VHH binders against q8kes1. Designs and how they scored, part 10

Target 1, 126 residues: q8kes1
Amino acid sequence: MNLKVKGARDVFEYMKGRIPDETKEHLFVLFLSTKNQILRHETITIGTLTASLIHPREIFKAAIRESAHSIILVHNHPSGDVQPSNADKQVTSILKKAGDLLQIELLDHVIVGNNDWFSFRDHALL

## First folded at step 4 (VHH)

Design t13 (framework vhh_8emy_2)
Fold by ESMFold2-Fast, scan of step 4:
Structure t13 (fold): chain B 126 residues (1-126), chain A 120 residues (1-120)
Amino acid sequence: as target 1 above (126 residues)
Amino acid sequence: QVQLQESGGGLVQPGSSLRLSCAASGFTFSDYYMHWVRQAPGKGPEWVSSISSSGSYTYYATSVKGRFSISRDNPSKTLYLQMNSLRPEDSAVYYCAKEWTYSDETFDYRGQGTQVTVSS
């Protein structure tokens, strides 16, 4: 019974009700099959996102363990504003490059708000 | 086949307004996010604005926020970009694009784009 994601709306709907404390910034990774079905998700960080706190080795180690074909990054902004920060863009760039080298595609980065979302892929930022 | 046809560009002076249109065919327009993307000579594509399938959510690049307004008319399958207070740096070919699906590698635009030139 794995959920298939076709685009950022499906990612947003999946994350609905799955953020433990919306007053804090959380970074999640979704591990996907070859058919874009969600195998698992994992919390990577809690608190303010900075590039120095992101360890590609740990994210892709988990992806390899889960036998993921691709990954999607998801994080929330406690403010509800889904516009990406410069730190969000830097993190995305680092993980995209790492995924390309390991052949585990970073398929998207989705910022979730209360009733909307922002997809890096939809905005040609990935 | 998915087809997107942009129109409405032209040569205008700084401070002027233009309204771009995109006629869509070959897919269920009302099911997809739609986007405007621009490309200036010698530069890569720059995302400009997005609108949700229903029209309820709109997003803008910082460079155009407050000046541009995206809208759509689902019955006529048309996407619009109202561009106010145009600046020379807005000069580019403007393309409309269908929602990026996770099975697609690129934006699904088929149009030639529409040229906007802002020159004093």
Scores: ipSAE 0.210, ipTM 0.600, lowest interface PAE 2.2, mean pLDDT 84

Design t14 (framework vhh_8emy_2)
Fold by ESMFold2-Fast, scan of step 4:
Structure t14 (fold): chain B 126 residues (1-126), chain A 121 residues (1-121)
Amino acid sequence: as target 1 above (126 residues)
Amino acid sequence: QVQLQESGGGLVQPGSSLRLSCAASGFTFSDYYMHWVRQAPGKGPEWVSSISSSGSYTYYATSVKGRFSISRDNPSKTLYLQMNSLRPEDSAVYYCAKEWEYHSGDYFDYRGQGTQVTVSS
C-alpha cells in the first residue's frame, strides 16, 4: 500500500532506514499522488549538494513518467545539523520555479538528520 | 480542530523585553514542532524560531539569534517566545504556528490570529 504523507514528520519516518550511506549527502525526490501518497522515490545525487548538479529537466521528466501530482525533495546532512545551506536554498528555489511552471508542485524540501528534520515549508523558505 | 491563541504583544521602547505566549488546542501538542512567524506591514511572512516536539532542538533566524529564546511547556500545551533587546525592525504581528500539513487541493497553515508587537518611543 502507498503511504500517505501528512507533513514533514511522515517524510522523515519514510526516509528512515532508506538512506544507503549516512556518511554522505543524498538528494531524493518523492513522487506523490493527488492524495499525497508516495508513489515512488528516486535518488538524484550522492555527495555534497551544489546547484550545478541539479537538472530540473531530469527531475520533472521522472515526475511526468510517474504521473506524479506533486513532489517532495529530501536530503540528509551527515553532520546532524539540519539547518539549510545556501546551496540547499538555491536548489529549492530553482525546483520550485520549475514546478510552478510545469504545474507539478514542490510541496516541501525536508532535510533529515538522525532524530531530527527541517522543513522548508514550515520555515517559510518555500 | 487545531486552534492557536497568541498573547503578550504590546508597545515597547527599543531595548525592552516582551514574552509572547501561545495556547494550543485540538491536537497532541507534544507530538509536533512549533514555530513563531512574524509579518510586518507590506512584508511577507518571516520565520523567527522553531522548537522540536520535546524541546531538545531550537532554531532561530539570524536576525533574532542571541536576542530571542523559544520554549514550550507540553503539560500546559503552551509555546513561548522571550524577546530581549527589541529593535524597531522587530515590529510585526507575531503568529504561533503548528508544523505544516499537506493535503490534496488547498494546503492549510495552522496559525492563530497573531499578537501585535510595536517597538518605538
Scores: ipSAE 0.160, ipTM 0.505, lowest interface PAE 2.9, mean pLDDT 84

Design t15 (framework vhh_8emy_2)
Fold by ESMFold2-Fast, scan of step 4:
Structure t15 (fold): chain B 126 residues (1-126), chain A 120 residues (1-120)
Amino acid sequence: as target 1 above (126 residues)
Amino acid sequence: QVQLQESGGGLVQPGSSLRLSCAASGFTFSDYYMHWVRQAPGKGPEWVSSISSSGSYTYYATSVKGRFSISRDNPSKTLYLQMNSLRPEDSAVYYCAKEWEYDRDSFDYRGQGTQVTVSS
């Protein structure tokens, strides 16, 4: 039963019930098939997000193990404010470049708040 | 079937204002981000502005920030772009778009767009 994600709204819906502790920032990666179906998701970090905590090698190692065609990053903001931080933009840039080299596309980065979301792809930031 | 109908473009002088409208049908408008995207002759599409499903968050390309204002009316299923202090480089066909779908290379434009020409 793999769920197909058509855009950022579907990603938001998928993750809304899957955040273990909404008082903390979590960074997740979604592994996708060629049909943009979610194969699996994985928690990468818990706690305040900084670029120094992100290791592209480990993320793409997992993507290769899952036979993912592409990945989507998701993280939540406990404040509910979905505006991206500079750290969010740095993380996105690093992983986009790594994905381009490995040919495992970073398809999007979605920030999830209480009742809203933000897609890097929708805003030409990816 | 998603349907988007843009209007409000025209030929105006530099420094003028225009208000664009987009009438949406065929989907639950209030569930989606909405976007304005423009395309000038010989250029690829350029993202201009976005508004969240509730209208609580708005975003603007650097080139238009402070001059353009995006808004929406969910009951009437209409998206707006108020364009102030227009410049010749704003000349383009303006399209409204629902969220970028992941199996596409760009936003899914459904209408013909509305032509904005800023010229003396």
Scores: ipSAE 0.507, ipTM 0.755, lowest interface PAE 1.3, mean pLDDT 87

Design t16 (framework vhh_8emy_2)
Fold by ESMFold2-Fast, scan of step 4:
Order: C-alpha cells, then structure tokens, then sequence
Structure t16 (fold): chain B 126 residues (1-126), chain A 119 residues (1-119)
C-alpha cells in the first residue's frame, strides 16, 4: 500500500472501515515513508487507553522494522466524541518524546469517530 | 492562494463580549474544518475551538467551554467566534486557521486580531 496522506482528513478516510470492533477503543499506528505514504498500519492496544499501558518500545520496534520515516497514531472513541482526554494527551507526549530521541517523528495523533475526527497537530497539541 | 482575514478584536473590560470574524478566500471554504487559535505574548499558540466543514460538530478548549461559541456561514465564506464572559487570561492575538496539511511546512493562518481584556 502506498496511499499518501496530506492531512488528518486522509487518515480518517483511510481508517474508515478498518476498525475491527467500533464498540471498543483501539490505538493504531500508521508507518509512513519519507513521502508520507502509508507503508502499513498496526493495532497497538484494544480497550481503554491509559498512559501506563503504552509501551513506546513496541511501537518504535515495529517502526524500525518497517523502515518508517515517521508515524501517525490513530485512536477511535466509540462514543463518537473526538475531543481528546487527558490520557490521550499523556500518551501523545510520551510517544512524541520517544520519537524525537529515535528520530522517527510522531507526525500526528488523529482521534476518529463515525463522521468526524480530531487532529492533535491541527489543534496545536503537537 | 489561501487567504484568511480576521477582525473584531479590541480592548474590553472583564465580563464583556466580542464577536470575531474571519473572511476566507482562495480555497473551497465549505470543504474544510476551521479553527480559532490564540497566542499571548511570550507564550506558544493555544488551540481555542474548531468546527467541522458542515458546521455540525464543534469543539472547544476546556478554558473557553461554555463561554465561547464557534459558527460558520459557508455561503459567505466566513468563520465566527462569539466570546462571552471574557477574562484577562483570554487576552491574545486570535488567528483563524484552515486545517493543517503535513507537506506544507506552514499552516494557512491569517494575520490575527488582537483581543485585550483589562480593566
């Protein structure tokens, strides 16, 4: 797959129909090339997102194996409310710091609902 | 070329109201999510509010929720921010922004409009 993402809207459209169980929270990572083409995506967690359950090692291990230039996090909210929680912000901060150290940029974190999305970068939260 | 022009700022007392406007041109306004972002002197930008392309979904920063209302008029290509119960900490330059594009290296932010809340 070599779909190019120009912004969070393209990430939302890519994830449409790709969430296995919309009744549960999922955290996905998208691996991107230097041209912002999606190389692959992977499910990281299923269930309520908490900072203590996020393992940067596992995310960046996969990014390194994929030869990703950058990553995008995608998180769904079953409620449809795409406003980020404090836990979402903590997870984002942890992964941004890890990406900066490893030189694999966290390009964005996109929260998706059924008909809407929220981009951390778009809202000056990255 | 994308152009955004903010207006409606000014010097007001705490508890006052202001309505900001943003006139958009150079893109299909009705296709894009729009944002209000503010920046106080010596501080980084703070996202304030966003509205979906249709106007059906609105989101607010915790600091302004219940006091500010975002709206848009797609036929006139105008974005609005109604600000009620203004506080000194709301003092900032307010910017209108089109949703971010990863490859651009810049946002489509306007020139800004100054809001000062002081007695």
Amino acid sequence: as target 1 above (126 residues)
Amino acid sequence: QVQLQESGGGLVQPGSSLRLSCAASGFTFSDYRMHWVRQAPGKGPEWVSSISSSGSYTYYATSVKGRFSISRDNPSKTLYLQMNSLRPEDSAVYYCAKEWEYDSGYDSRGQGTQVTVSS
Scores: ipSAE 0.342, ipTM 0.703, lowest interface PAE 1.5, mean pLDDT 86

Design t17 (framework vhh_8emy_2)
Fold by ESMFold2-Fast, scan of step 4:
Structure t17 (fold): chain B 126 residues (1-126), chain A 119 residues (1-119)
Amino acid sequence: as target 1 above (126 residues)
Amino acid sequence: QVQLQESGGGLVQPGSSLRLSCAASGFTFSDYYMHWVRQAPGKGPEWVSSISSSGSYTYYATSVKGRFSISRDNPSKTLYLQMNSLRPEDSAVYYCATEWEYDSGLDYRGQGTQVTVSS
């Protein structure tokens, strides 16, 4: 059945073994039900994350198609260092604003690394 | 069940230091991120600091960076917050928390410890 995520730890555990090539940065979007169950995830970008590569229209088009209530952003840092970059913060800000307007909440942005994770929500950056 | 017990608060003057402790039980402490959260009278909860499960990564709110230091002792299941150069605006009840819950927010179920910074 669809996996319920209670917090960033569950997102981190879900992403274990689901990153096709951990030597590269991947940005994923998780589409969630009203009960915070993962309906689907999609790879948005592969390679170094920049704000210019993120098109909210396409992400939220997919969210609407999936009948998502909310979304979670996930990306990996191949270095294992889960500190957010300025690009990570810019992407988060863009998608939070878009989600607020469309009433599809960006619940969290989780950076996953080697044995560790960083949640924007846990650190009041959302 | 998760149990968190804060201690170490008190009444101090500006520029003073305090060390807060949080004793954890009921879960595998070494597997969890830990957080310090504070709540001043009439305000909502404000995140202060976080530490990764291993203690390798620490994060701080801009308002406390350079003054506060978070640490943990996994064998004793204790979280610490060393607070230096205290300011009146640091006055609050301080809570330790484990993870942020998407349905309910931060789980800071302990009674907290009162920090008052005034002359």
Scores: ipSAE 0.322, ipTM 0.679, lowest interface PAE 1.9, mean pLDDT 85

Design t18 (framework vhh_8emy_2)
Fold by ESMFold2-Fast, scan of step 4:
Structure t18 (fold): chain B 126 residues (1-126), chain A 120 residues (1-120)
Amino acid sequence: as target 1 above (126 residues)
Amino acid sequence: QVQLQESGGGLVQPGSSLRLSCAASGFTFSDYYMHWVRQAPGKGPEWVSSISSSGSYTYYATSVKGRFSISRDNPSKTLYLQMNSLRPEDSAVYYCAKEWEYDESGLDVRGQGTQVTVSS
């Protein structure tokens, strides 16, 4: 059955072993049910993040197709440092605004490192 | 039941130091991120600092970076916040908070708070 995520730790554990090449930055979206069960995840970008590569239309088109109630952004930092960059914050802001308009909540953004994670929600950045 | 008990607040002059403590019980302290959150009168809660379960990683709000230091002692189940170079704008009730779930906020998994007042 679909895995339920209660917090950023569950997201971190779900993504462990699911990043195809940890030497590269990947941005993923997790699509969640009303009960916060993971319906599916999808790779959005591979390589260094810039706001210009983020197209809310395509992300939320996929969310609607999956009948997602909410989404979670996940990305890795190959350096292992989970501190968010300014680009990470800009991407988060863009997708939060889009989700608010479409009523598909951006529940969290989780940065995953080797043995640690950073939750935008837990740090009042969302 | 998660229980968090803060202590160490008080009235101090600008430029002074205080060390806050938080005694935790009712959960496996060493498994969770811990946070300090503050709330000044008439304002919403502000995240101050976080520490990973092992203590290896620490994070700070820009307003306190370089002045505050978070630490933990897992054997004694205690969280600390060392506050240096205190400013009047640091005046707030300081809350210890456990890592919270998506259906919760930091205020749902926090202690009763300890008052810090920085004034001349």
Scores: ipSAE 0.412, ipTM 0.681, lowest interface PAE 1.6, mean pLDDT 87

Design t2 (framework vhh_8emy_2)
Fold by ESMFold2-Fast, scan of step 4:
Structure t2 (fold): chain B 126 residues (1-126), chain A 119 residues (1-119)
Amino acid sequence: as target 1 above (126 residues)
Amino acid sequence: QVQLQESGGGLVQPGSSLRLSCAASGFTFSDYRMHWVRQAPGKGPEWVSSISSSGSYTYYATSVKGRFSISRDNPSKTLYLQMNSLRPEDSAVYYCAKEWEYDSGFDYRGQGTQVTVSS
């Protein structure tokens, strides 16, 4: 049924085979239960991530509809280099603040590459 | 019990080098990604560097890239940070951190080791 994620490694494994076009950057949101089970994921943007294109309203609207307890933000880097950009950091900050206000925690932001991942939570960036 | 013990900090002049160590116990060290995080007085934590469980992949904050090198020795359960060309801006307490688990609710950082770069 629903896959439980214990950490960013499980998020990375979940996203394998679920990125429609790995030559393009995609931003996804995973909606989680109180037990950290993935209820659903949705693609938010396709193409180069910029903070101006990310609207907390749309992400948290979907989270509320899914009855999500928390969310995880995921995006891929087609280059395979999972180092976060300044835009990635800005998007994360905006969504963390919105989640705090709505009491739907941004549990993590995971950047996935071909063979590795980067967790904002692991790196004290969340 | 997860335990992390940092060492190797000190007071050095700009341009100097230091090597930090982190001794890990209470978990299977070779299964987990490890990180270095630093915190300067009056500031929040800043991620510095990460290394995959095998040591095959390393990542660095822009501010330290080209100057710092992370490594690990899985048989001895030790994480290292080689810091070259130190700058006053690198002054901070440096912490070793284990890969975060969402259900844990705990910060697995150790007690830290102080690095001061000044004349």
Scores: ipSAE 0.324, ipTM 0.693, lowest interface PAE 1.6, mean pLDDT 86

Design t3 (framework vhh_8emy_2)
Fold by ESMFold2-Fast, scan of step 4:
Structure t3 (fold): chain B 126 residues (1-126), chain A 121 residues (1-121)
Amino acid sequence: as target 1 above (126 residues)
Amino acid sequence: QVQLQESGGGLVQPGSSLRLSCAASGFTFSDYYMHWVRQAPGKGPEWVSSISSSGSYTYYATSVKGRFSISRDNPSKTLYLQMNSLRPEDSAVYYCAKEWEYDSSGYFDYRGQGTQVTVSS
């Protein structure tokens, strides 16, 4: 049975122990079923996040291959500070627009720190 | 069952202050982000402020930043919103909310009636 995520806390808990090197920034995508069950996750980038490094084509190609209904973006801040940067907001905007066009919803973007998280959806940033 | 009970609203004049409280039960309060959301007549819900599980991080909507202050007391399972320099535009029903659920029936899952804040001369 696949794990169902009810909200950002479940995403944060799922990502615990699944970040290979917490001293580096990683961007992940989670592929979800119609019931918000995690089908798979994939690492998109490692290192400082910038909009120029994000290729919607590759993310949504994977989502289509997985038959995902929706996706969730997750990235970690090694500093532990979960406040979103302008780059985080730009990346979110790009992928939300792409998802809207392809009808594969970007359900949330969750920033994870050491013992805390930030949900774009919870803060009306998505 | 998640239960949230808001209090502290009222009718005040512009420039006044109010402190809202939210008593939480039915979940491990100290494990979750908590939010204040408001809804004015004829408008959709508007996110106002959030606080991390520990209280270390706070976030504010641009419209209230510098005037409102969110805090929590995990031992008493209570969330607070200190509202200063109130404006007529702040008039709304204020709800406290646990994190948004992806299958939610609305912007935030809130249980009670909320607490009415009216700012009018």
Scores: ipSAE 0.389, ipTM 0.687, lowest interface PAE 1.7, mean pLDDT 85

Design t4 (framework vhh_8emy_2)
Fold by ESMFold2-Fast, scan of step 4:
Structure t4 (fold): chain B 126 residues (1-126), chain A 120 residues (1-120)
Amino acid sequence: as target 1 above (126 residues)
Amino acid sequence: QVQLQESGGGLVQPGSSLRLSCAASGFTFSDYRMHWVRQAPGKGPEWVSSISSSGSYTYYATSVKGRFSISRDNPSKTLYLQMNSLRPEDSAVYYCAKEWEYDSSGFDYRGQGTQVTVSS
C-alpha cells in the first residue's frame, strides 16, 4: 500500500532512514498520486546544490512517466540547519514555474534535518 | 474544528514594542508546529516566524530576525509573538497558523488576524 502524505511532517518521517549519506546534500523528488500517496521517490542530485545543475525537463519527464499528479521536492542540509539558502529558493522557483506550465503541481519543498524540517508551503514560499 | 484567535495588535509609533497572542482550540496544540504570518494591504502573505511543537526550534524571516521572538505555552494552548523595535514596514494583519496540510482549503488552519499599524 502506498503511503499517503498529509503534510510536511509525513514527508520528513518518510525520508528518515532513506538518505544514503547524511554528510552530503541530496535533492530528491517524490511523485504523488491524486490522493497524495507516494508512488516513487528519485534522487536528483548529490553534493552542493546550485540552480544551474537542475534540469526541469528531466524531473518532469520522470513525473510524466510515473503518471504523477504532483511532486514534492526534498533535500537535506548536512549542517542540520533547515533554513533555505538562496540556491534552495531559486531551485524552488524554477520547478514551480515548470510545474505550473505542465499542470503537475510542485506541492511543497521540504528541507529535512535530524529532528526538524522546513516546509516552503508552511512558510508561504510556494 | 481548528480555531485560532489572535489578539494584541494596535497602533504604535516606530521603535515601540507589542506582544501578540493566539489562543488555540479544536486540536492537540502541543503536537503541532505553529506559525505567525502577516499580510499588508495589497501584498501577498509573508511568513514571519515558526516554532516547533516542543518550543525547542524557532525560525525567523530575515526582515524580523533579532527584533521578534516567538514562544508558546502548551498548557494554556497559547502562541506568542514579542515584537520589538517596530518599523513602518511591519504594519500588517498578523495571523496565527497551524502547520499546513496538503488537503487543506488554506484558511481552515489560520485565524482571523490582529491588525498592527506602525505610524508616526
Scores: ipSAE 0.323, ipTM 0.667, lowest interface PAE 1.7, mean pLDDT 85

Design t5 (framework vhh_8emy_2)
Fold by ESMFold2-Fast, scan of step 4:
Structure t5 (fold): chain B 126 residues (1-126), chain A 119 residues (1-119)
Amino acid sequence: as target 1 above (126 residues)
Amino acid sequence: QVQLQESGGGLVQPGSSLRLSCAASGFTFSDYYMHWVRQAPGKGPEWVSSISSSGSYTYYATSVKGRFSISRDNPSKTLYLQMNSLRPEDSAVYYCAKEWEYDTEFDYRGQGTQVTVSS
């Protein structure tokens, strides 16, 4: 892995074809180097996303193990609609705060749909 | 090289309407989210509105929701912002921007167009 992501489109392209079952909602984390190169990605949850399913400790434990400088969250909406839900916003807020404390930045959250994407960073939601 | 050319700004009175245009070149316009960002004197940049690559999804800052409308014409490589019921608080230089690059705050590639709402 030495693929550099410059923005949300690169994240969308990276995830294209890497979602195991597009009929289900998946949450992934991408671990990035200081140069924003993808070191690895990991599936966090499968099924309907809720804030209660997200454990910052486990996500950042993995980030530390990978020697990640920053992380990007990615999830798909099986409907193809990339508008963020309230649960998506809550998850983002929790992980942004945890990353700030641990000095592992949550660089973006990208929602992937049918040939389109939504970036929290692009929309000042991060 | 990415080039964005904004136009349509001007001096108008409160309650007026303006339509801003942005002509894009140097990249595959239909592949990117596009944004309108504004900056008032002495303030940092503020996101105003976004439109998905296909035009299917549009997003607005709460301060402009219901008054502004973003649209795009991919064949002509043009981005638009229809601004209705303008307020003095809307006075700023308006920039169109290609999707954000992670190492930068805003990817401004145009000169911007000045909007002044004043009597």
Scores: ipSAE 0.251, ipTM 0.633, lowest interface PAE 2.1, mean pLDDT 84

Design t6 (framework vhh_8emy_2)
Fold by ESMFold2-Fast, scan of step 4:
Structure t6 (fold): chain B 126 residues (1-126), chain A 119 residues (1-119)
Amino acid sequence: as target 1 above (126 residues)
Amino acid sequence: QVQLQESGGGLVQPGSSLRLSCAASGFTFSDYYMHWVRQAPGKGPEWVSSISSSGSYTYYATSVKGRFSISRDNPSKTLYLQMNSLRPEDSAVYYCAKEWEYDDTFDYRGQGTQVTVSS
Protein backbone atom coordinates (compact mmCIF):
# COMPACT_ATOMS: atom_id res chain seq x y z
CA MET B 1 0.00 0.00 0.00
CA ASN B 2 2.55 2.51 1.12
CA LEU B 3 6.19 2.81 0.05
CA LYS B 4 8.78 2.44 2.83
CA VAL B 5 11.85 4.71 2.82
CA LYS B 6 15.03 3.33 4.39
CA GLY B 7 17.21 6.35 3.65
CA ALA B 8 17.75 9.38 1.44
CA ARG B 9 18.18 7.25 -1.71
CA ASP B 10 14.60 5.97 -1.38
CA VAL B 11 13.35 9.56 -0.90
CA PHE B 12 15.21 10.60 -4.07
CA GLU B 13 13.67 7.69 -6.01
CA TYR B 14 10.18 8.53 -4.70
CA MET B 15 10.48 12.17 -5.79
CA LYS B 16 11.70 11.18 -9.27
CA GLY B 17 8.85 12.10 -11.64
CA ARG B 18 6.87 13.84 -8.88
CA ILE B 19 8.33 17.35 -9.37
CA PRO B 20 5.86 19.15 -11.67
CA ASP B 21 8.25 21.78 -13.09
CA GLU B 22 11.99 21.23 -12.54
CA THR B 23 12.75 24.79 -13.68
CA LYS B 24 11.23 26.00 -10.38
CA GLU B 25 12.29 25.37 -6.78
CA HIS B 26 9.68 23.28 -4.91
CA LEU B 27 9.58 22.40 -1.21
CA PHE B 28 7.71 19.20 -0.30
CA VAL B 29 6.94 17.49 2.99
CA LEU B 30 6.62 13.70 3.16
CA PHE B 31 4.44 12.33 5.99
CA LEU B 32 5.59 8.98 7.36
CA SER B 33 4.14 6.19 9.52
CA THR B 34 5.91 4.58 12.49
CA LYS B 35 7.40 2.12 9.96
CA ASN B 36 8.69 4.95 7.72
CA GLN B 37 6.08 4.31 5.04
CA ILE B 38 5.09 7.37 2.99
CA LEU B 39 1.48 8.21 3.86
CA ARG B 40 1.33 11.28 1.58
CA HIS B 41 3.41 14.19 0.35
CA GLU B 42 2.40 17.84 0.09
CA THR B 43 3.86 20.82 -1.77
CA ILE B 44 4.63 23.59 0.74
CA THR B 45 6.16 26.28 -1.49
CA ILE B 46 6.99 26.91 -5.13
CA GLY B 47 9.67 29.48 -5.97
CA THR B 48 12.73 30.78 -4.13
CA LEU B 49 12.89 29.30 -0.62
CA THR B 50 13.26 31.70 2.33
CA ALA B 51 12.86 30.90 6.04
CA SER B 52 10.30 33.72 6.45
CA LEU B 53 7.91 31.94 4.04
CA ILE B 54 7.89 28.70 6.03
CA HIS B 55 5.27 28.34 8.78
CA PRO B 56 5.80 25.33 11.08
CA ARG B 57 2.18 25.65 12.24
CA GLU B 58 0.83 24.79 8.77
CA ILE B 59 3.30 21.96 8.15
CA PHE B 60 2.66 20.27 11.51
CA LYS B 61 -1.09 20.89 11.26
CA ALA B 62 -0.98 18.74 8.09
CA ALA B 63 1.25 16.15 9.80
CA ILE B 64 -1.24 15.84 12.68
CA ARG B 65 -4.18 15.49 10.27
CA GLU B 66 -2.30 12.68 8.47
CA SER B 67 -1.44 10.97 11.80
CA ALA B 68 2.20 11.16 10.74
CA HIS B 69 4.85 9.81 13.11
CA SER B 70 7.63 11.77 11.36
CA ILE B 71 8.27 14.00 8.35
CA ILE B 72 10.93 14.43 5.68
CA LEU B 73 11.59 17.70 3.85
CA VAL B 74 12.43 17.48 0.16
CA HIS B 75 13.26 20.22 -2.30
CA ASN B 76 14.92 20.59 -5.69
CA HIS B 77 17.49 23.08 -6.98
CA PRO B 78 16.85 24.06 -10.62
CA SER B 79 20.62 24.70 -11.00
CA GLY B 80 21.30 20.99 -10.40
CA ASP B 81 23.68 21.88 -7.53
CA VAL B 82 22.53 19.90 -4.50
CA GLN B 83 24.59 21.93 -1.96
CA PRO B 84 22.35 23.49 0.71
CA SER B 85 21.91 27.28 0.91
CA ASN B 86 21.82 29.23 4.17
CA ALA B 87 18.04 29.50 3.74
CA ASP B 88 17.85 25.70 3.43
CA LYS B 89 19.79 25.34 6.69
CA GLN B 90 17.58 27.90 8.49
CA VAL B 91 14.36 26.18 7.36
CA THR B 92 15.77 22.83 8.51
CA SER B 93 16.72 24.19 11.95
CA ILE B 94 13.28 25.77 12.51
CA LEU B 95 11.38 22.62 11.53
CA LYS B 96 13.68 20.29 13.50
CA LYS B 97 13.05 22.31 16.68
CA ALA B 98 9.30 22.42 16.09
CA GLY B 99 9.21 18.66 15.41
CA ASP B 100 11.18 17.90 18.56
CA LEU B 101 8.72 19.93 20.63
CA LEU B 102 5.66 18.28 19.03
CA GLN B 103 7.18 14.76 19.00
CA ILE B 104 6.88 14.53 15.21
CA GLU B 105 10.52 14.06 14.20
CA LEU B 106 12.08 15.71 11.16
CA LEU B 107 13.94 12.59 9.96
CA ASP B 108 15.81 14.25 7.12
CA HIS B 109 15.97 17.04 4.57
CA VAL B 110 16.84 15.82 1.07
CA ILE B 111 17.84 18.12 -1.80
CA VAL B 112 17.25 16.38 -5.13
CA GLY B 113 18.95 16.83 -8.49
CA ASN B 114 18.69 14.83 -11.71
CA ASN B 115 21.09 12.03 -10.72
CA ASP B 116 22.20 13.06 -7.25
CA TRP B 117 20.85 14.04 -3.84
CA PHE B 118 22.07 15.67 -0.63
CA SER B 119 20.92 14.41 2.79
CA PHE B 120 21.20 16.82 5.73
CA ARG B 121 21.26 13.78 8.09
CA ASP B 122 24.21 12.18 6.26
CA HIS B 123 26.18 15.45 6.48
CA ALA B 124 25.59 16.08 10.22
CA LEU B 125 23.47 19.14 9.38
CA LEU B 126 20.36 17.83 11.13
CA GLN A 1 27.49 -6.36 11.50
CA VAL A 2 28.68 -3.05 10.09
CA GLN A 3 32.39 -2.55 10.80
CA LEU A 4 34.53 0.47 9.93
CA GLN A 5 38.26 0.49 10.73
CA GLU A 6 40.17 3.77 10.36
CA SER A 7 43.97 4.08 10.12
CA GLY A 8 46.70 6.50 9.04
CA GLY A 9 46.57 9.07 11.83
CA GLY A 10 49.59 10.30 13.73
CA LEU A 11 51.53 13.24 15.11
CA VAL A 12 52.73 15.68 12.42
CA GLN A 13 53.95 19.26 12.11
CA PRO A 14 51.86 22.08 10.58
CA GLY A 15 52.03 22.05 6.78
CA SER A 16 52.45 18.25 6.66
CA SER A 17 50.26 15.71 4.85
CA LEU A 18 48.56 12.51 6.02
CA ARG A 19 46.43 9.94 4.21
CA LEU A 20 43.67 8.28 6.21
CA SER A 21 42.11 4.94 5.25
CA CYS A 22 38.88 3.26 6.30
CA ALA A 23 38.33 -0.46 5.71
CA ALA A 24 34.62 -1.32 5.57
CA SER A 25 32.86 -4.66 6.09
CA GLY A 26 29.43 -6.04 6.91
CA PHE A 27 27.49 -4.11 4.26
CA THR A 28 27.49 -3.51 0.49
CA PHE A 29 30.04 -0.68 0.49
CA SER A 30 29.44 0.30 -3.16
CA ASP A 31 25.74 1.10 -2.45
CA TYR A 32 26.32 3.83 0.16
CA TYR A 33 27.54 7.39 0.51
CA MET A 34 30.55 7.48 2.83
CA HIS A 35 31.67 10.30 5.09
CA TRP A 36 34.56 11.54 7.16
CA VAL A 37 33.62 13.18 10.48
CA ARG A 38 36.06 14.53 13.09
CA GLN A 39 35.81 15.36 16.78
CA ALA A 40 38.27 17.46 18.77
CA PRO A 41 38.47 17.11 22.58
CA GLY A 42 35.61 18.94 24.29
CA LYS A 43 33.81 19.66 21.00
CA GLY A 44 30.94 18.08 19.12
CA PRO A 45 31.39 16.11 15.90
CA GLU A 46 32.13 18.10 12.73
CA TRP A 47 31.40 16.79 9.24
CA VAL A 48 34.51 16.96 7.01
CA SER A 49 33.75 15.35 3.65
CA SER A 50 31.39 13.03 1.75
CA ILE A 51 31.58 10.89 -1.38
CA SER A 52 28.75 9.36 -3.40
CA SER A 53 28.42 5.59 -3.87
CA SER A 54 30.12 5.68 -7.30
CA GLY A 55 32.65 8.37 -6.35
CA SER A 56 31.22 10.79 -8.93
CA TYR A 57 30.22 13.46 -6.39
CA THR A 58 32.35 14.80 -3.54
CA TYR A 59 31.56 17.43 -0.92
CA TYR A 60 33.75 19.27 1.57
CA ALA A 61 33.32 21.42 4.66
CA THR A 62 34.46 25.01 4.07
CA SER A 63 37.28 24.63 6.64
CA VAL A 64 39.00 21.86 4.57
CA LYS A 65 38.01 22.73 1.00
CA GLY A 66 41.06 22.84 -1.28
CA ARG A 67 43.27 21.02 1.26
CA PHE A 68 41.54 17.64 1.67
CA SER A 69 40.53 15.10 -1.00
CA ILE A 70 38.12 12.23 -0.42
CA SER A 71 38.20 9.11 -2.60
CA ARG A 72 37.09 5.48 -2.51
CA ASP A 73 37.97 2.10 -3.99
CA ASN A 74 34.80 0.04 -4.18
CA PRO A 75 36.49 -3.28 -5.12
CA SER A 76 38.67 -3.15 -1.96
CA LYS A 77 35.86 -1.56 0.15
CA THR A 78 38.18 1.25 1.27
CA LEU A 79 37.53 4.97 1.85
CA TYR A 80 40.41 7.50 1.82
CA LEU A 81 41.03 11.05 2.99
CA GLN A 82 44.12 12.80 1.67
CA MET A 83 44.92 15.69 4.03
CA ASN A 84 47.35 18.37 2.82
CA SER A 85 48.60 21.57 4.43
CA LEU A 86 47.54 20.40 7.88
CA ARG A 87 46.82 23.04 10.53
CA PRO A 88 46.69 22.76 14.34
CA GLU A 89 42.88 23.18 14.13
CA ASP A 90 42.70 19.91 12.15
CA SER A 91 43.76 18.01 15.30
CA ALA A 92 40.95 15.57 16.12
CA VAL A 93 39.87 11.95 16.09
CA TYR A 94 38.78 11.19 12.51
CA TYR A 95 35.88 8.78 11.99
CA CYS A 96 34.69 6.95 8.91
CA ALA A 97 30.89 6.94 8.71
CA LYS A 98 28.36 5.06 6.58
CA GLU A 99 25.29 6.73 5.03
CA TRP A 100 22.70 6.99 7.79
CA GLU A 101 19.60 4.82 7.44
CA TYR A 102 16.36 5.95 9.09
CA ASP A 103 15.86 2.64 10.95
CA ASP A 104 19.56 2.25 11.79
CA THR A 105 20.03 1.27 15.45
CA PHE A 106 23.80 0.74 15.23
CA ASP A 107 26.62 3.23 15.51
CA TYR A 108 27.39 4.29 11.96
CA ARG A 109 30.94 5.39 12.84
CA GLY A 110 34.16 3.45 13.33
CA GLN A 111 36.41 3.75 16.39
CA GLY A 112 38.48 6.53 14.83
CA THR A 113 42.10 7.44 14.17
CA GLN A 114 43.87 10.26 16.06
CA VAL A 115 45.41 13.13 14.09
CA THR A 116 47.55 15.59 16.06
CA VAL A 117 49.05 18.61 14.33
CA SER A 118 51.53 20.40 16.61
CA SER A 119 54.85 22.08 16.46
Scores: ipSAE 0.270, ipTM 0.649, lowest interface PAE 1.9, mean pLDDT 85

